# Ledger of designs, part 129: miniprotein binders against a2bj90

Target 1, 235 residues: a2bj90
Amino acid sequence: MSRSARRKTSALNTVLRVVEVFASIQGEGPFTGTYSVFVRLAGCNLRCPFCDTRYAWSLEAGKPLGVEELVEEIARYEPSLVVITGGEPLLQRHPLNSLVEGLESLGLRVQLETNGILPAPARDEQLWRVYHVVSPKDVPVRVPGAKLHPSWVDYARATGRAWFKFLVANEQHVREVAEYVAKLGIPRSRVYIMPLTPEKLDMKELLELHSRIASLAVKWRLNFSPRLHLLVQLP
Key: E = the ipSAE of ESMFold2; O = the ipSAE of OpenDDE; V2 = 0.75 times the mean of E and O plus 0.25 times the DockQ between their complexes.

## First folded at step 14 (miniprotein)

Design MB2 (at its last look DockQ between E and O 0.89; V2 from the best seeds 0.82)
Fold by ESMFold2, look of step 14:
Structure MB2 (fold): chain B 235 residues (1-235), chain A 84 residues (1-84)
Amino acid sequence: as target 1 above (235 residues)
Amino acid sequence: SEEIRKRAEEAIREAQELLKELIERAKKTGDEDLQWLAKLAEIYLRAAAQAFQKGDYDKAAFYLDLAQELIEEAKEMLEELKRK
């Protein structure tokens, strides 16, 4: 292939449909508190009733943006972490791998957020080397069509670079999560439970819900994830 | 569709009335876990009502179902406390 032909093919494979790019604090999961740049990709393969980012569901919600331009924009923020989220980022898997390559070439640490329906990264993908927070939607809050792809458990065990995060409201939900992860062989050290927080909660209610779910995490020997950005009123 | 919407609206109202009584009964028991369960049901029922008024009926149904489950759990706990 000529250099010109490779350049044309590269341009076709290096465009992402992006909803927004912004700096904030990672408020959830194992990297809670980290100064981050969030890249929200368009498109989702679920329609969760509790979703707060419905504006990212359609691929048409994203604007086409070249991967090289996006890497330069991200780098200007000097982030400690780049969080790739969406919708469901793995719907744009091929150009996403190109983005990860560009970010890693600059020494930037990357975390992906996914609902885990599409398969985990293969060993030859750039995504293999980044961190993943997987949020299954088939337990305890059962979204139609959601099913965790079994490759995520294998990936987590092989690499140690994946964690599993579950929205819970009460102890019955936590019991269901505990049974689910035990059945799949997911170590408790890789499991986070996080409070299911609807819109318009006042600070007292937010704190009470956090406290109750955190107590359950201790009782069930699971990790607790806050929704810190809600507590500190950041995006 | 309009019939389903109207059914959901009445289900929310019925749950709101049940919950008001449940909150008062929970307070009289002094049991902190029961009081929290009733409060949690109120939180999700309020979310259901707010989503319903915005026309987000999928979100409303989700939170209503959750609130109704919590109300039933609270009623069961209240009956157990009465046996003691």
Scores: ipSAE 0.803, ipTM 0.913, lowest interface PAE 0.8, mean pLDDT 91
Fold by OpenDDE base, look of step 14:
Structure MB2 (fold): chain B 235 residues (1-235), chain A 84 residues (1-84)
Amino acid sequence: as target 1 above (235 residues)
Amino acid sequence: SEEIRKRAEEAIREAQELLKELIERAKKTGDEDLQWLAKLAEIYLRAAAQAFQKGDYDKAAFYLDLAQELIEEAKEMLEELKRK
């Protein structure tokens, strides 16, 4: 490979399209309550009807940011966790590995949010080392083109650094999740159910929905993910 | 199409009417779980209507389907409660 080809490949691996960077509390999954910097990456391979971050669907919605500059910006917040989210972060896999390397070099913990359609990290990727919350979109709600890549089950088993978070509305959805994870051999200890919350719920309805889904989580012996940021009115 | 829009609007209205009746019937049973299902259907049907008003027909359809499933579940539960 010519020096020019290496420079072009290196340049492509050093820029992310970023929608927003902000500090908040992680409201969902195994890291709920953690002071976190959120990095919302642009572009998604899905068009979920219920998506609350549809403004991130297009790559063009993100600004190009250098990995080094982004690491410095994140570090200024002194986060307990860096949450990489977006549309689908793994669409930017190459520069994302470089970002993870930079963040880990500073001793920062990293959690990825993914829809699980793209393959799990390989052992040679920097992404192998981080935490992943996989949110399948094939069960119980079915988004066209969504299918959990089987490598996520293998990754979860090999590393213990993956969890699976499912949106649910009722007990039937919880049953479907329980059957799905049993069929895939995903341990229940790695499964979170989260209430499917439409936009603009009042706090009473939001709290009641959380209570009902949490009770179902106990009944079905699954973990519960709140939408804590909605409950405490944080971004 | 305008036809698809009209059909979706009609389906939302029909679901609203059915849900209104269901809520009234659910209140008479005193069953909290049935009342919750009816309330949950109301939440999602409202989301469907709001999405429809914004011209987000994919979101409207998604929440309408979910509301309809809950309405049917609540109707089944109501008929089971009447048999006891």
Scores: ipSAE 0.838, ipTM 0.931, lowest interface PAE 0.6, mean pLDDT 94
ESMFold2 (binder alone), look of step 14: mean pLDDT 83; pTM 0.782
ESMFold2, look of step 15: ipSAE 0.763; ipTM 0.896
ESMFold2 (binder alone), look of step 15: mean pLDDT 83; pTM 0.788
OpenDDE base, look of step 15: ipSAE 0.834; ipTM 0.928

Design MB3 (at its last look DockQ between E and O 0.95; V2 from the best seeds 0.85)
Fold by OpenDDE base, look of step 14:
Structure MB3 (fold): chain B 235 residues (1-235), chain A 84 residues (1-84)
Amino acid sequence: as target 1 above (235 residues)
Amino acid sequence: SEEIRKRAEETIREAQELLKEVIERAKKTGDEDLQWMAKLAEIYLRAAARAYQKGDYDKAAFYLDLAQELIEEAKEMLEELKRK
């Protein structure tokens, strides 16, 4: 490989398309309540009708940002957790591994949000070391083209660093989740159900929906994910 | 198309009318879970209507389908309660 080809491959591995970087509280999943810096990456392989971040679907919606510069920006917030989200972060897998390496070198904890369509991290990836919240889009709500990659189940079993978060509206959805995770051999301790909330809910309705889904989580012996940021009016 | 738009609007209206009836019937039962199901259907149907007004027909269809499922489930529960 020519020096020019190595420089082009290295340059491609050092730039992310980033929509936004902001500090908030992690409102969802196993890290709920954690002071976090959110890195929203651009581009998604899905078009979920219920997506709250549609502005991140296009790669062009993100600005190119160097990994080193992004690490420095994140570090200034002194986060308890770095949450990498977006459309689908794993569409930028190569520079994302470099980002994780940089963040881990500073002793920062990293959590990835993914739709689970793309393969789980391999053992030789920096992404292998971080936490993952996988949000399948094939059950109970079915998004065209969504299918959980089976390697996520293996990754969860091998590392203990993956959880599965499902959007639910009612008990039937919770049942479908319970059947789905049982069929895949995902332990219930790794499963979160989260209210499917439309935009611009009234706070009373939002709280009641949270209460109902939380009660179903107890009944079905699953973990509950709030949408805490919506409840406390944070980004 | 303009035709698809009109059909979606008609379907939302029909669902709204059906949901009103379900809500009224649910209130008479005193069943809180049934009342919640009807309320949840209302929440999603409002989301569908808002999406439709914004020209987001995929989102409108998604929440309409979800509202319709809940309305049908609530109707089934109402018929079960009448048999008791």
Scores: ipSAE 0.823, ipTM 0.922, lowest interface PAE 0.6, mean pLDDT 93
Fold by ESMFold2, look of step 14:
Structure MB3 (fold): chain B 235 residues (1-235), chain A 84 residues (1-84)
Amino acid sequence: as target 1 above (235 residues)
Amino acid sequence: SEEIRKRAEETIREAQELLKEVIERAKKTGDEDLQWMAKLAEIYLRAAARAYQKGDYDKAAFYLDLAQELIEEAKEMLEELKRK
């Protein structure tokens, strides 16, 4: 296909339904602490009871925004990292690939957050080249319909650009995670455990839960993810 | 249905009463891990009660199940300590 034909096809995929764009600190996973711009896409294929971002579940929660204008808005923040999250961003896969292309043309580093139900990127997608934090919801929590697509393990092995993050409450949950990742062949160096934090914890409870889960991470030789934004009271 | 919601409310109250006893027994043992388990059950049971009051019954059920698992585990540890 010619350059002109690709541009016409991209025009059909140049709009994303966006809930919010804001600057903050990445509080979770391997890039914790990084000055980031968050792009929250509308729509989700799950209805997790513990979800903190229920306002992004419906596609109607997002406003249509052109990819080119979105790239310009993001660039004005001068981020060290662009975090694409949601809902489930892969529900808007085609225009999302256009967004990634635009961001990469400006030298911006991109991380995607996904529940891993939809397949990992193919080699010919711009998403192939970005970082991914995959948060399966079938273990230790058991959200109906949440099943990690096996392509994410293959993608992680082929690229080294995916990590797997699990919400845990206690050691039994950590044991379940350890068994799950061993069965799937996910190396522990790619696994994060993160405390399951309900709303309205006081700071002492929040710190104690972090401390207990971090100790379990050390005990089980897994990586620990804080929820740093809660500790420092950022969005 | 409404009857399922009423049973959830009763279950939360029953769990709260049982947890008060578990917390006191855990304190008497001096076992720090048992005391944390009881505290963690309290954290999730409080989240369940809050979610119930807001009408978020899926969230309430989720946290109630977690709290009940922790209460059951704490009771097993208390029985284990009693047997030495």
Scores: ipSAE 0.815, ipTM 0.910, lowest interface PAE 0.7, mean pLDDT 91
ESMFold2 (binder alone), look of step 14: mean pLDDT 81; pTM 0.762

Design MB4 (at its last look DockQ between E and O 0.95; V2 from the best seeds 0.85)
Fold by ESMFold2, look of step 14:
Structure MB4 (fold): chain B 235 residues (1-235), chain A 84 residues (1-84)
Amino acid sequence: as target 1 above (235 residues)
Amino acid sequence: SEEIRKRAEETIREAQELLKELIERAKKTGDEDLQWMAKLAEIYLRAAAQAFQKGDYDKAAFYLDLALELIEEAKEMLEELKRK
């Protein structure tokens, strides 16, 4: 079997369902402001009413791409960060681990965005070595079926490579987040609160909401996440 | 589902009328936190109405529930301020 045939056979067996690949700025969480390539994977195990990426819910929304082809596409952007998002990327766990391996072999920094329902990476997974921003959907906005898998807290403690990000509207929501993370043993340094921003806010309203939530972050000694891409009108 | 949609539409309309009154009362107090709470309720109620008009009833219900909670909190704040 030739080298070319072996490579084609591997590509046929390792496929991701991909909705879109695009360059932008990471607008949220600990890597805010970083020039990034976003890889949006198809499929989600939730139907959050506030989701602004509903076009990624169905697995059929994604086009099949071989992992090696995808790695080459991503590399052409020369990103400072590769953000793997979705839907819920962990629904495609096996080929996702292959993608991570390919990206890391090129020295590319990788961050995963997840709702945390599926378990955190095991030590023998390539995903073990990347950064994770976990957005639980059972607090303060409660989505049915959304329960954070306890392994994410263990993973965060073991590796220091996970942060927890929560959408909040007001101080009552922040109080609920604070109680939740304290109960789970998640240190404040790993927690971000982010404004719950509906569609069609004018810039004044968007800035006021950011200001109010940022003030609450200071008051409650939590990290603040903007939605920077909305402020600068990037995808 | 049609009955639920009609009740949601009625609730949105009733909340919009209540909020108009609440915003004016909040302005009279001069309290910035109360005025923001009322404005935030307006933001989410507008999101609920827009989602409802587009037929996204799950999003509409989510933002409506949030707006109603904020309206109740704002009313409590207003009552506390009136004791001064």
Scores: ipSAE 0.803, ipTM 0.912, lowest interface PAE 0.8, mean pLDDT 91
Fold by OpenDDE base, look of step 14:
Structure MB4 (fold): chain B 235 residues (1-235), chain A 84 residues (1-84)
Amino acid sequence: as target 1 above (235 residues)
Amino acid sequence: SEEIRKRAEETIREAQELLKELIERAKKTGDEDLQWMAKLAEIYLRAAAQAFQKGDYDKAAFYLDLALELIEEAKEMLEELKRK
């Protein structure tokens, strides 16, 4: 490989397209309540009708940021967790591995949010070491082109560092989740159900929806993910 | 198309009328789960209408379908309660 090809491959591995970086509380999944820095990456391989971050769908919505600069920016917040989210973070897999390496070198914990369409991390990736919350878009709500990659089940079993978060509206959706995870051999302890919240719910409706879905989580012996940031009015 | 838009608008209106009737019937039963199901349908139907007004037809269709499913579920629940 020529020096030019190595420089181009190195440059591709050192720049992320980032929509936003902000500090907040992780409102969802197994790390709910954790003081976190969110890194929202640009680009998504889906067009979910219910997506609240559709402004991140285009790669062009993100600014190019160097991995080193981004690590320094994140570190200034002194986060208890770094949450890598976006559209689909794994579309930027190569520079994302470099970001994870940088963050882990500082002793920072990292959690990835992914739709699970792309393959799980391989053992030789830096991403193998971090936590993952996989949000399938094929059940109970079906987004065209969404299919959970089977390697996520294997990754979850091998590492114990993956959880699966499903959007639900009612008991029928919870049933479909229970059947789906049983069929895939995903342990219920790794499954979260989360309220499907439309935009601009009032707080009363939001709380009641949370209560109803939480009760279903107990009934169906699944974990509950709140939308805590919406409940406490954080970003 | 403009025709698809009009049909979606008509469907939202029809769903609003059906849901209004369902809410009134649900209140008469005193069944909290049925009342919630009707309320949940109202939430999603409102989301559909708001998306439609913004020209987000994919989002409108998504929440409309979900609202219609919940309306049918609530109707089934209502008929089950009448048989008891």
Scores: ipSAE 0.824, ipTM 0.925, lowest interface PAE 0.6, mean pLDDT 93
ESMFold2 (binder alone), look of step 14: mean pLDDT 82; pTM 0.767

Design MQ1 (at its last look DockQ between E and O 0.89; V2 from the best seeds 0.78)
Fold by OpenDDE base, look of step 14:
Structure MQ1 (fold): chain B 235 residues (1-235), chain A 107 residues (1-107)
Amino acid sequence: as target 1 above (235 residues)
Amino acid sequence: SEEEIRELLEKAEELLEKALETGDPEIRKAAEELIRAAQELLKEVIERAKKTGDEDLQWLAKLAEIYLRAAAQAFQKGDYDKAAFYLYLAAELILEAKEMLEELKRK
């Protein structure tokens, strides 16, 4: 490889396209209630009709930020967790591994959110060491082109650092999730169901929907993920 | 009828697929007609649900109303993929609520 090709590859591995960085409470999944810095990366490989972050779908919606600069920015918040989300963070896999290395060097815990279409981390990636919340988009709602990559099931078994979060509206959706995870051999202890909430939902309606889905979680012996940030009116 | 709801579901699914692929202006007219059809079906279900006193049935009707509002709001913004998606969800819940209503009549 020429010196120019190495410099281009090194530069590509040190810059992320970032939509936003903000501090809040993690409202969803196994880390609910944790004071977190959210890093929303630009670009997505899906076009989910229910997506609340459509502004992050284009790579051009993100600003180029150096990994070192981004680590320094995150560290200033003194977070209990760094949540890497976006469109699909794993579209920026190479610089994302560099970001994780930087954050872990400071002793920061990292959680990735992914749609699970792209392969799970390999053992030689920095991403192997972090926590992952995988949100499949093929069940119970079916987004065209969405398919959970099988390596996520293997990663979950090998590491215990993956959970699977599913959007649900009713008991039929919960049944479909239960059947899907049983077929894939995903332990129920790693499965979260979360209310499918439209934008600008009334607080009374939002709370009732949470109550109904939580009751279904108990009935079906699944974990419940709130949308806590919506309930407490945080970003 | 149950057949009308099934037809509504099939059309909503077809619109969802087409909306995700093409963003065609014809989807707008079709979505508007389907939203209106769903509103009429939901009105009947809400009225019947209130008479039963069944809280679960009343919730399904309320949830259908929530998603149908989301569909209408998305449609007004030109988010036709989102409109079709929430219309489909509303139609599924209307169907489920109608099935529950027929079960309650047999008891």
Scores: ipSAE 0.775, ipTM 0.894, lowest interface PAE 0.6, mean pLDDT 90
Fold by ESMFold2, look of step 14:
Structure MQ1 (fold): chain B 235 residues (1-235), chain A 107 residues (1-107)
Amino acid sequence: as target 1 above (235 residues)
Amino acid sequence: SEEEIRELLEKAEELLEKALETGDPEIRKAAEELIRAAQELLKEVIERAKKTGDEDLQWLAKLAEIYLRAAAQAFQKGDYDKAAFYLYLAAELILEAKEMLEELKRK
């Protein structure tokens, strides 16, 4: 087979372990409000106690789907954004690059959600050209083993296609985030703070927490991320 | 009372570390006992905060209540790491509220 045919065949036969595919609104970060298709990949390299998607922790929770099949399924939704999440999607890095290639060939815009432990994309990866929301888990609440790989800061500076999102409960947490991002040289324009919302909050509590964290974002000159899907009761 | 809250925070931190590293059958009983102790201490903080009329202090106490309720719910579901996590957050907030109460009393 020709070199081009071998590469095309490999991309089309690549398999991802996928927990779920669904349409909704991106409720968090810089693309809040965008009609999106979510692709939740199986497997995670962390066991965060606050995780709301524990069902995606094991690779065995995902079903094998071919990249070609997945691209076609996603395209049928006619999304404005494809959000790749999980678990930790970069655990399936090689086939993930194939998925990104397929989606971009159709002109679909892609955003990755990652805990940032694994390195940022290299320049020769398809992932280099997509958007990333990086959620470090070593500040303000320190999850063991959750050190942010330093390449994400370099990547954000070089490309402008990465943002950093942090769960916070109060001003002490915001102070810790501010110190952390200043030390790493992450521009405030790339930083989001988001309310740490446990399950089963009533709407009044949810709105109060949003209001309090949003006020802190203004006070500390950081971007605020809602959890909009919770406010409008979407998945 | 403040000493009791600092002890609660220390024990909750130890519980969270154990819950994140390994499954321990004693984690369930320890979590239950610490959640109940935190609930008792929080009742005192909430009543004192209400008497101050301080809006920020009352929010802090309410936030501790939110996380403590999340800890109790996680405990009943058997998610003991989540329970320990929210218990730890609640304990931090209870201590912070107690310190604010003492500062307001001096004023």
Scores: ipSAE 0.723, ipTM 0.862, lowest interface PAE 1.1, mean pLDDT 89
ESMFold2 (binder alone), look of step 14: mean pLDDT 74; pTM 0.697

Design MQ10 (at its last look DockQ between E and O 0.63; V2 from the best seeds 0.00; counts 0 for: pae E 1.8 > 1.5, other shape alone 5.047 > 2.5)
Fold by ESMFold2, look of step 14:
Structure MQ10 (fold): chain B 235 residues (1-235), chain A 109 residues (1-109)
Amino acid sequence: as target 1 above (235 residues)
Amino acid sequence: SEEEIRELLEKAEELLEKALEAAEGNPEIRKAAEELIRAAQELLKEVIERAKKTGDEDLQWLAKLAEIYLRAAAQAFQKGDYDKAAFYLYLAAELILEAKEMLEELKRK
C-alpha cells in the first residue's frame, strides 16, 4: 500500500460531527463572492452573545458523517471554495485534517473559519496548507474565555495563509482593533473590519451600516469585509 | 437646540444604565427593562429628528445606530436572551457617549 492509498483508507474510518452542508457564496473576508460549499461542524468553546449559529454550540448537535462520504457530497457541488465553519471546527481537529486531505486530493480549495483560541496548525498537519480566517473574540467586543492563541500570528507570518477579521460598530471599535493588531504585529494588509449587524435589519439600514464601516476602513487603511450574503439574501 | 439634544441623550443614557442592571442579573426588574429600552428608543428618535434640523449628519448617524442596537436589545429581552440584550445595550451606550462628546466639542467651538 502506498502512502497515499494508506491515507485514503484511514479517511474511510474517520467521522466528523456535522450540523449542515449547503451551497452559497462566501459573503465575508478575503474570499467574498466565491461560490462555496459550507460545512458547519458541531461544537464550540465560546458562547458569544451575538452568535447567529447557536444551534451548532453542542457537539451532540452534529450528525456523524464519514469523511469519504462527505468529500464525495461536497465534490458534487463543484465548489470553487470549501468553507469549514461551525461552532469551532478545531474542536474536531484530527478528523478535520482527514477531511482536508480528501478535499485537497481532489484539487478543492479549502478555507477554515476559527475563533483562534486553539493553536494554529503545525507544519505536519494537512490544515497547515489551508486558508484561515481568524476572528478573535477578545477585541473590540470581549467574550468571556476568548483569547487569541499567539501561534496564529506566527502562522500568518510564516505562511501568508491567515487573515484576521473583526466585527465593529463605530470608530472607537476600529481604533481598538488597530491598537490590538499593532501590538500583536499583525500587518494591516491581513486585517478586515466588518459591520456588526444585528438580526432583522431592513435593507436601507444594512446598506447605511456597510457604507459607514467601509468609510472607516478607508480612513484607517484596513480592509473592509461586507456581509454580502445578507445584502443578496442568501444563507 | 444642542442643549435639548444633550438632555435627551443624558436621559437615554440613564435609562440604559437601569436596563443593563436588569439584563446582568437582577430578575426583579427585567419586565421594567423592556419599557426602559422602548423609552430610550423614543428619546433617540427625537434626537434623530432634531439632528436633521441642524444638518449634523454624524449626530444623526450616531443616534440612528444607537436606536438600531436598542431595537436589537428589546428583541433579545422579549426572547429571554439577556446576554444578547446586555451586549446590544452596551453598544448603544457607547454610541450615546460618543454623541454627547460630539456635542461638547461643538459647544467649545
Scores: ipSAE 0.622, ipTM 0.836, lowest interface PAE 1.8, mean pLDDT 89
Fold by OpenDDE base, look of step 14:
Structure MQ10 (fold): chain B 235 residues (1-235), chain A 109 residues (1-109)
Amino acid sequence: as target 1 above (235 residues)
Amino acid sequence: SEEEIRELLEKAEELLEKALEAAEGNPEIRKAAEELIRAAQELLKEVIERAKKTGDEDLQWLAKLAEIYLRAAAQAFQKGDYDKAAFYLYLAAELILEAKEMLEELKRK
């Protein structure tokens, strides 16, 4: 391969398609309450009917941003955590590894949100070093084409840097999650259940739903993820 | 009847599959979604009225949660978001079934 072809492949590894960058509180999972910068990447390999961020499904919905420029933008917020989310961030795996390298060089902590369809990070990837919250879409709600890649279970066991977050509506969903994680050998300490909240819930309904799902989490000995940003009316 | 709810679930699942594969605004999907939402609203109305008479808070919550999801289905339908409408309709139908099963258990005690 010519020096020109290597330079073109290197340039492709330095640009991300980004929908939005904003500061807020992490409302979900093991880092709930953390002051965070959110980087929402464009493109998704799923079409979940319950997706709150369907505007990010197309790669064309994102603007091309250089990794260096994006690192500088994130750093200006002085975040306690950088949350990389989107559609599916791992669709942009190569430039995402470069982004993680840049952020870690500044001493910033990074958390990835993923649907777990694509393979977990390999040991030689920068992504191996960060935290991951995996949100399977095959249980309890089944999205066509969703299947958890087995490597995420291995990654979780090897590193202790992965958690699994499931959307649930009722006790039957919680049971299905419990059976699924038991079958896969995922420790309950790594499992979060989160209320499946439709858009435009009133605060009373939202709070009651949180209370009901939290009680089920205790009953089933699982971790509870709030949607704290909705409860405190943050982005 | 329980049979009507099971039929509603099956039709909602079929609608969800069709809506995921089809372009937004398909007239057949729209008509099917509208009919199923109406059927679910009538079933839910009966469940809510029966649930109020029991005084069972868990049953009343299931009925309320079904109402929340059915409202979300109707809102999605109005926007032409038929995959989302079918999804929340399916969830509402599951909760209506669970609430009816609970009502029949409470009658036997």
Scores: ipSAE 0.765, ipTM 0.895, lowest interface PAE 0.6, mean pLDDT 91
ESMFold2 (binder alone), look of step 14: mean pLDDT 79; pTM 0.770

